# VH-VL binders against NAD kinase (nadK): the designs that were tried, part 6

Target 1, 268 residues: NAD kinase (nadK), of Syntrophomonas wolfei subsp. wolfei (q0aze0)
Amino acid sequence: MKIILVNNRFKENTEKKAQEIAGQLSALNVEVIIDNGLDEPYAGTVDFIMVLGGDGTMLRAARRYGQRAIPVLGVNMGTVGFLSNIEINELAEYLPLILREEYSLEARMMLEVAVFQQQSLLTRVFCLNELLLRSNSPRMLSFALEISGQKLEPYRGDGLIVSTTTGSTAYSLSAGGPIADPQLDAFIVTPVASHIINKRPLVVSPEREISLHLLEEREAIIGIDGQIKMDFGAENRVLIKRAPHPLLMVNLKAKPFFTSIDRSLQRQ
Short names: E, the ipSAE of ESMFold2; O, the ipSAE of OpenDDE; V2, 0.75 times the mean of E and O plus 0.25 times the DockQ between their complexes.

## First folded at step 9 (VH-VL; framework fv_ragifilimab)

Design i1 (from c1 with heavy chain I54E, light chain N34R; at its last look DockQ between E and O 0.02; V2 from the best seeds 0.00; counts 0 for: pae E 11.7 > 2, placed apart)
Fold by ESMFold2, look of step 9:
Structure i1 (fold): chain C 268 residues (1-268), chain A 121 residues (1-121), chain B 113 residues (1-113)
Amino acid sequence: as target 1 above (268 residues)
Amino acid sequence: QVQLVQSGAEVKKPGASVKVSCKGSGGTFSSYAMYWVRQAPGQGLEWIGVIIPEFGTATYNQKFKDRATMTVDKSISTAYMELSRLRSDDTAVYYCARGSYRDYYYGMDVWGQGTLVTVSS
Amino acid sequence: DIVMTQSPDSLAVSLGERATINCKSSQSVLYSSRNKNYLTWYQQKPGQPPKLLIYWASTRESGVPDRFSGSGSGTDFTLTISSLQAEDVAVYHCQQYYSTPYTFGQGTKLEIK
């Protein structure tokens, strides 16, 4: 068996625990690749991904590995979020089940984001929570939203969020979007401080393609999962669609979503 | 339907570098992994490494890690492998091949025609 | 590195007869939870690139004649040609696809007796 053990090198408690867990796994003849964020993602065959940390570390793992259809387990190391399944102090208890692959999988939709300059593809990235288009100055943006070739009336405001249902409890929520059941597949399109009164959040079929571009030259940014930033100007367009593969989240321990909403949100 | 077409044969002196190209056609270039394999005359196959064009991520056989560089230009569906500090024992046919990085790993199902690299003293 | 060892290095078989090529890995290449052996077989004719014959130890690639079959599990694997034809003259390679580097056996040359 070979696994990838994902941690955040700059959080000391996760680095020390990653080394400890790697040692425990190696003693069980499990090959371990540590991904602490410094090296390129591993390109070889692996059976399982274990994420040590909170939702932010899971977001990075999802961007790096989510399209490879490998089971991913979130292991909470202190801060309760929406994406961990077990606690670090429970790992020893669940480890035999992990090694025997006696667990279920929950699919979580991801976004595929392609950013263009004119007709040239600049970058293509996958994300679990959301794409944010926002102003990078005190001035509002004027921008166009197209959904499967259907041009909506122009937007004017601070920006726009296109999120998954998993991302509905992240920035989309703060911008006035609905909380969505993460078992649903959908885009949630949430305006940020819209000047146009009738621009409400939209819930959109995952089969649609979403396109954004600026209608005036302004300084803007595309944000991905709150962790990646890219400059975005009048020469750019972004195309958003459902990613080819969902993130396959390992379920070892029941985590009722609805009864935990308030507690999980207070900790984020 | 899917084809991989490699650059032509090359003759090099020891200490030089070579860059072999591999152009894909008839399929989705970014949906698979690209492998590099070589075969010295009269010998078996030797795996050099893999690059995933979608991510630009590469993993090398440690034997080649300090001399080999794999890259991709997705705009022209072309992968490259550069081998530096050539020695006479680098004389081989160099193949590119594609395989899966997602769907139940099963091997290299499409191969290029090979590129003979001769390193002569 | 997982070492792949083929036997024999060379094999001569009469037309219409059964040919058997063995491949051993230095450690298991079985991914047991998916019940898949990450073991492939390739055929390579003179002057040509390798051609994928069998993957997951026993699954024939599309277009491969049914006289080719693969068997085995864990560390011991066999390629069988049930009725040899003249066009089967080639070098046959096994490869493990379980752990990088994805190593090959040394090859087995199959000839007509």
Scores: ipSAE 0.000, ipTM 0.520, lowest interface PAE 11.7, mean pLDDT 86
Fold by OpenDDE, look of step 9:
Structure i1 (fold): chain C 268 residues (1-268), chain A 121 residues (1-121), chain B 113 residues (1-113)
Amino acid sequence: as target 1 above (268 residues)
Amino acid sequence: QVQLVQSGAEVKKPGASVKVSCKGSGGTFSSYAMYWVRQAPGQGLEWIGVIIPEFGTATYNQKFKDRATMTVDKSISTAYMELSRLRSDDTAVYYCARGSYRDYYYGMDVWGQGTLVTVSS
Amino acid sequence: DIVMTQSPDSLAVSLGERATINCKSSQSVLYSSRNKNYLTWYQQKPGQPPKLLIYWASTRESGVPDRFSGSGSGTDFTLTISSLQAEDVAVYHCQQYYSTPYTFGQGTKLEIK
């Protein structure tokens, strides 16, 4: 078995723990690669990914490895979030199951985000939570939203979020989006401070495509999972689709999502 | 030369606990993992678990998970294995043995001399 | 758990002759990605701890005489002593370290005929 340990090099405690776990796994004849984000994603084949940290680390891991159909386990290290399955102090207990591949998998839909300059592709990114379009000034944006070729009335406001159901408990929630069942595949389109007060979030089929562009020459940015930032102007277009492969999240311990949502939200 | 020296023979009653020590010398104690193996009289070898002294992290055979506790004192290069709720079938020679973990495991290349633990009424 | 079974339980061989001990695992102990069999052989003399002879099924530990060799892959393994010496009288153990818990064979007692 070969495992990637994903941690955050800027969090010293996760670095130390990664080394510790790597040693333990090596003693059990498991090949280990540590990915602290400094280098490019590991290109070799692996059997399992263990994410040490919080939701942010998981989001990075998902972007780096999510399209490779590898089981990904979130191991929480004292943070509050929705993407970890077990706590670090529980790892020893579940390690035998991991090594024997005795676990369930939960498929989580990801977004495929393509950014264009006119007709040229600038970048393509897969992400687990959301794409954010927002103004880079105190002025409101005017932008067009198109869903499967259907042009909606122009949006005016600070921005727009296109989120997965996984991302429904992230920024979308703060912007007034609905909490979605993570087992459901759907897009959630949530306006950010819309000029139209009654502008409601949309729940959109994952089979559809979403397109965004600005209607005025304004400075804007796009954000992906709160970690990637790009300038966005009048000549740019965003195309959002369901990613061709979901993230395979390891489920070692059942988590009562709905019964614990209030508790988790109170901590944020 | 690297050596592992274990504590002396123990005689215990059923239900009691025993703690065996294993002191390393002649090398880097923290550079290797410490394994524990036992052998009942006239029987084969049985793997108890492994601990990495550098980190203090242990992995146990499920058979002993609730009764065995492995610990280390790095300051004196000593590993300990405690077995509780002893039964007659726990009578065996208990060995500590080191193995590589930083560059994979290639077997247990250095062994202690063994500690006889006798459990009898 | 992976069960290790040795054969025979005991073996008597004349001095200078070939000794062959077999070890079978209930599951494969081959890591395909590494192309390594996680199988070890130990020699144990009376009143002594085991001594590492072979690891990765066929790699001889430093200091082990050339007459000792390991072979096999997957689930079937063999320890061979090409020319038995008097000091080779011992119990031999195979062990898998493919998955926890690590498990040993029941041991094979080798004697001089």
Scores: ipSAE 0.307, ipTM 0.732, lowest interface PAE 1.3, mean pLDDT 93
ESMFold2 (binder alone), look of step 9: mean pLDDT 91; pTM 0.939

Design i2 (from c1 with heavy chain S31E I54T, light chain N34K T100Y; at its last look DockQ between E and O 0.01; V2 from the best seeds 0.00; counts 0 for: pae E 18.6 > 2, placed apart)
Fold by OpenDDE, look of step 9:
Structure i2 (fold): chain C 268 residues (1-268), chain A 121 residues (1-121), chain B 113 residues (1-113)
Amino acid sequence: as target 1 above (268 residues)
Amino acid sequence: QVQLVQSGAEVKKPGASVKVSCKGSGGTFSEYAMYWVRQAPGQGLEWIGVIIPTFGTATYNQKFKDRATMTVDKSISTAYMELSRLRSDDTAVYYCARGSYRDYYYGMDVWGQGTLVTVSS
Amino acid sequence: DIVMTQSPDSLAVSLGERATINCKSSQSVLYSSKNKNYLTWYQQKPGQPPKLLIYWASTRESGVPDRFSGSGSGTDFTLTISSLQAEDVAVYHCQQYYSYPYTFGQGTKLEIK
């Protein structure tokens, strides 16, 4: 068995724990690769990914490895979030199940975000939470939203979020989006400070395609999962699709999502 | 056909900086990692680092970490490598080369023509 | 760092004969799950950049003649030219991409006898 430990190099405790766990797993004849985000994603075939840390680390892991259809386990290390399945102090207890591959998987839809400059592909990214388009100035944006060829009335506001159901409890929530069942596949399109006060979020089928472009010469940015930022202008277009592969999240411990929402939100 | 075209030869004094450019054409620039490799006269190849244009994330050989800076301008499909505090042993041909990081194919299948950087007093 | 060592440093082979170049890594570059070796071979002619020949230790790059082949696993690898041609005169480099920093062998100069 080969396992990747994903940690955050900026969190010393996660680094130390990764080393410790690596030693333990090695003693069990498990091959271990530690990924602290500094280097290129590990290119080799692996059987399992452990994410040591919070939601941010999981998001990074998802972007780096999500397209590879590898089971990903979130191991919380004292943070509040929605994406961890077990606590670090529980790892020893569940380790035998992991090694025997006796766990269930929960498929989480990811976004495929393609940014074009004219007709040329500028970048393509897979992400677990959301794509954000927002103004890079105090001025509002005017942008066009198209869903499967259907052109909506132009949006005017600070920006727009296209989120997965997983991401519904992230920035989309802060912007007034609905909380969605993470087991549901759907796009959530949430306006950010719309000029039209009653502009409502949209829940969109994952089979549809979403496109965004600016209607005026303004400076904007694209944000991915709150961790990646890129400039976006009038010459750019965003195409959002369901990623071809979901993130396979390991479910070792049952977590009642809906009964834990209030608790989790109160802690933020 | 995919090509990488590098900037012209440079002559620098010790202590100076040099910035080499590498422009991609004929392909999807953002779908590949850009590697930088140098070769001193009559010597082997030395890996400097890699940058992923899509994310702008760079990883450096520890040997160059404090002196090398890799950047990209995605709008013009161009990668840059700047090396500061130059010394005579930095004299080499510097290459950019692409590899498909998305497919985890890290073989460098397309190379620039190379840029000679000469450091002399 | 993984150290790559080629042998020999230089090699002279007659036209039509077999040329063999070896490359050894200081540690294994094999991923056990699918038995893939993260090793490449490059050909470099004078005044030109390296050209990719072999990746995954044994997969020939598109456009590379059949006379070129790569073999080996773990720490020991071999590039073979079954029948040396005049255009094969070059320096050959092995490289591991198993872990950063990527490292190259010192190169092997192949000449015609």
Scores: ipSAE 0.006, ipTM 0.468, lowest interface PAE 9.9, mean pLDDT 90
Fold by ESMFold2, look of step 9:
Structure i2 (fold): chain C 268 residues (1-268), chain A 121 residues (1-121), chain B 113 residues (1-113)
Amino acid sequence: as target 1 above (268 residues)
Amino acid sequence: QVQLVQSGAEVKKPGASVKVSCKGSGGTFSEYAMYWVRQAPGQGLEWIGVIIPTFGTATYNQKFKDRATMTVDKSISTAYMELSRLRSDDTAVYYCARGSYRDYYYGMDVWGQGTLVTVSS
Amino acid sequence: DIVMTQSPDSLAVSLGERATINCKSSQSVLYSSKNKNYLTWYQQKPGQPPKLLIYWASTRESGVPDRFSGSGSGTDFTLTISSLQAEDVAVYHCQQYYSYPYTFGQGTKLEIK
């Protein structure tokens, strides 16, 4: 068996723990690849991904590996969030189940984001939570949103969030979007500080294709899962679709989403 | 500095059980895998199994699965191997050994002095 | 199970001369994606437990003299002592740790000629 251990190199206890766990797994004849974010994603075949840390580390793992149909387990290191399943002090209890592959999977929709310079593809990324378009100056943006070829009335404001249901509890929530059941597949489109009175959050079929572009020359950025930033100008357009494959999240321990909402939001 | 000290020699009758202890000193006991290996007189080395103190899990060579039991007591840094239903061909020196996990596993870097178990009628 | 076969069973070498011991595994112990061979060499003197010399086929354990070197890959491995010393008289064992059960070669007895 081969496992990727994903950690956050900027959280010292996570990196030290990753080395300890890797050594102990190797004693059980499990091959371990450590991904601390410094190297390119491991390209070879693996059986399982273990994420040591909070939601941010899971977002990076999803971006790097989410399209490869590999089970991903979130192991919480003390910072409560929405994407971990077990606590680090429970790992020994659940390890036999992991090694025997005795767990269930929950599918979580991801976004496929394609950014263009005029007509040329500039980059394509996958994300678990959201794409953010926002102003990079004190000035508002004027921008166009198209949903499956349907042009909506222009937006004016600080920006727009296109989120998965998993991302509904992240930036979308802070911008006034609804909390969504992560078992639903949908886009959640949430305006950020809109000056247009009737621009409410939209919940959109995952079958739609969403397009964004600026209507005026302005300094803007595209943010992906709050972790990737790129400049966005009048010559750019972004297309957003449901990604080909969902993130496969491992369930070893029941984690009731609805009864934990307030606790998770207060501590996130 | 790092040492594994095993219990003394034992003489047993066929059908009996033996429990060999292995106490670690001079290092962190729980950071290592603990192996058991035996060597019959004039013969090569034979791997019995491994126990991981942190996880408490043991994996056995299939040859010994029904007769061997490995345990650890982390509070006193001691590993145990019990072999039941002894036969005359179980006469051997029984070693405990540790494996380091720095750079993952790469062998058994510290060995106990060995425990001679003689099975005779 | 992976069978480890050593050759020769014994050899005698003059002090200061080169000694070569071979080890062959019944299947590859190379993990290709890491380019690592999961093979160790041990030295065992009379009445003593084995002592780790070399791991990953070619990496010397701390405190092991430079005259000991390991080479080979996949199924064929060699331990070389470039200049035999009196204290090198021992039985040498190879061992794979690629898969359970871990297995040892039968040993090679090295003596002074």
Scores: ipSAE 0.000, ipTM 0.395, lowest interface PAE 18.6, mean pLDDT 85
ESMFold2 (binder alone), look of step 9: mean pLDDT 90; pTM 0.934

## First folded at step 10 (VH-VL; framework fv_ragifilimab)

Design j1 (from i1 with heavy chain T57K, light chain T100L; at its last look DockQ between E and O 0.08; V2 from the best seeds 0.00; counts 0 for: pae E 16.7 > 2, placed apart)
Fold by OpenDDE, look of step 10:
Structure j1 (fold): chain C 268 residues (1-268), chain A 121 residues (1-121), chain B 113 residues (1-113)
Amino acid sequence: as target 1 above (268 residues)
Amino acid sequence: QVQLVQSGAEVKKPGASVKVSCKGSGGTFSSYAMYWVRQAPGQGLEWIGVIIPEFGKATYNQKFKDRATMTVDKSISTAYMELSRLRSDDTAVYYCARGSYRDYYYGMDVWGQGTLVTVSS
Amino acid sequence: DIVMTQSPDSLAVSLGERATINCKSSQSVLYSSRNKNYLTWYQQKPGQPPKLLIYWASTRESGVPDRFSGSGSGTDFTLTISSLQAEDVAVYHCQQYYSLPYTFGQGTKLEIK
């Protein structure tokens, strides 16, 4: 068995724990690769990904490895979030199950985000939570939303979020989006401070494609999962689709999503 | 003044790999896309690919997709292009060039000095 | 792929005279909704990297002398040097950035008669 341990290089406690766990796994004849985000994603074949930290670390892991259809386990290290399955102090208890591959998987839809310059594809990124389009100034943006070739009325406001159901409890929620069952596949399109007061979020089929572009020559930014930022202008467009592969999240411990929402949200 | 400085000339055998570096100055490395272009002796320019440092994701000319790998180290404002399974017709001067992703300025306005890669038996 | 074809391959022009280089694309590089041609011209002197001269088919890069001008739209483009100077001896390249992969012309060598 070969496992990737994903941690955050900027959090020393996660680094130390990664080293410790790596030693333990090695003693059990498990090959371990540690990914602290400093280097390029490991290109070799692996059987399991263990994420040590919070939601942010999981998001990074998803972007780096999510397309590879590898089981991903979130191990929380004292943070509040929605993406961890077990606590770090529970790892020893569940390690035998992991090694025997006695666990269930939950498929989580990811976004495929393609950034274009006119007709040229510049980059493509897979992400677990959301794409954000936001003004780079105190002024409102005017931008076009197109869904499967259907042009909606122009949006005016600070920005727009296109989120997965997983991402519904992230920035989309703060912007007034609905809480979605993570077991559903759907896009959630949430306005950010729209000039239309009652502009409602959209729940969109994962089979559709979403396109965004500016209607004026103004500077904006796009954000991916709150971790990647890029300038966005009138010459650019973004195309959002369902990723061809979902993130396979390991389910070792039952997580009462709906009964714990209030508690988790109050802590954020 | 913004400039790109590339690594030195390389001599390789067929089948080997070469990795060219391109270091930017000026502190705006992440604000631009980095393009790679090569030029065989006495020939025209050929586009290899582009990488956006913020994403760390590259788009390649299909001709090179299976052999070229573009990466970046934002901490030192350096882009890398690795070409594997080298053959004689890969002999060329390889250039990095930046293009703005911000100000509707899409021309390659700053170029490295070029890196000669010679592939010979 | 969009094929870029320059003409001529080489030309010699007397000092002070007009030099004209043409570039043709196999497909239109005009983005109609923006009314912009995604076409660039580069100047390359021996032993040096290319230097950006013109972008958007007709916009001069900062610092480029006004004797250089770009014209054309759609599939046919022209770089003109109104009065050739000695320092203008170089190879000139056109390039489209309308769609991937970006492609260049084969280059035009400009010399002095």
Scores: ipSAE 0.011, ipTM 0.485, lowest interface PAE 9.0, mean pLDDT 90
Fold by ESMFold2, look of step 10:
Structure j1 (fold): chain C 268 residues (1-268), chain A 121 residues (1-121), chain B 113 residues (1-113)
Amino acid sequence: as target 1 above (268 residues)
Amino acid sequence: QVQLVQSGAEVKKPGASVKVSCKGSGGTFSSYAMYWVRQAPGQGLEWIGVIIPEFGKATYNQKFKDRATMTVDKSISTAYMELSRLRSDDTAVYYCARGSYRDYYYGMDVWGQGTLVTVSS
Amino acid sequence: DIVMTQSPDSLAVSLGERATINCKSSQSVLYSSRNKNYLTWYQQKPGQPPKLLIYWASTRESGVPDRFSGSGSGTDFTLTISSLQAEDVAVYHCQQYYSLPYTFGQGTKLEIK
């Protein structure tokens, strides 16, 4: 059995704990690859991914490994979030179940994001929570949103969020979007400080293609899961689709979404 | 492994058209952009255009816009490039090539063997 | 259009010696948010299609010997062959893929002296 152990190198307690857990697993003849964010994603065959940390570390793991259909377990190390399943002090209890593959999986939709200059593809990334288009200057953006080729009236404001249902409790919520059941597949399109009255959040079929481009020259940024940013200008556009594969989240311990909403939101 | 196999050499008269085919194998045809590039005898490489099968529309170097047509038949993993109103200075080897448009945009990593098109009067 | 200019047009280098080829773009091909230069080097042997050698200015394609290296950023780029082998005789092309139309340098012919 081969496991990737994802941590954040710049959080000292997670690095030491990752090495400790790797030693314990190696003593059980489990091959362990540590991914602390320093190197490129491990390319070889892997059976399981264990994420040590909070929602931010899980978002990085999802971007790196989410399209490989590998089970991913979130292990909380101090901050209650939406994406962890067990606590670090419970890991020894659940480790036999992990090794015997006795767990269920919960699928979470991801976004596929393609950024173009003119018609040339510059980059393509996947994300679990959201894409943010925002101004990178004091001036508002004027931009176009198209949904499956259907052009909406122009937007003007600070930006726009295109979120998954999992991302509905992240930036989209702060911008006025709805909380969505993460078991649903949908896009949630939430304006950020819109200057055009009556631009409401939209809930959109996951079968749609969403396109964004600027209508005036402005300095803008595309943000991915609040962790990656890209310059975005008048010669760029971005296309957003449902990613080919969902993130497969391991469920060892009951963590009902609805009964935990208030507690999880208090820690954002 | 991925391969691109092109149609055979052609000899054409000025004013005619030529259609070069490029068949892909050993990979996912729709996952990549398909490029066409030519090389006149003793000269450098010249980009003709690109088609991205997943998104459809071809984009051309403006030099060729009114004479070149690129198409894709996904059902048989084949790209085509047609050049009309041929002139003697269109004599060249025509290459198809693929490039990734996924997370990291790479160069043209797989090339066809080339198709010599000779335009003689 | 971004103009790609290579220098020299040709060079002859003794076996085992270092060969250096330069490429300049008329404007930056650096996508600064990703810190990636959208520049490639191709090797083309007589009668063969081009072969991808280096992408993102400095990253070797899989299977390319480590004697090949690329360097530079923005507008100025260099391909270096640290110890020339007989099989390295070819024409070398740089290309930008930052903006349309994608353009190539005029090529540099490398020969054994």
Scores: ipSAE 0.000, ipTM 0.428, lowest interface PAE 16.7, mean pLDDT 85
ESMFold2 (binder alone), look of step 10: mean pLDDT 91; pTM 0.937

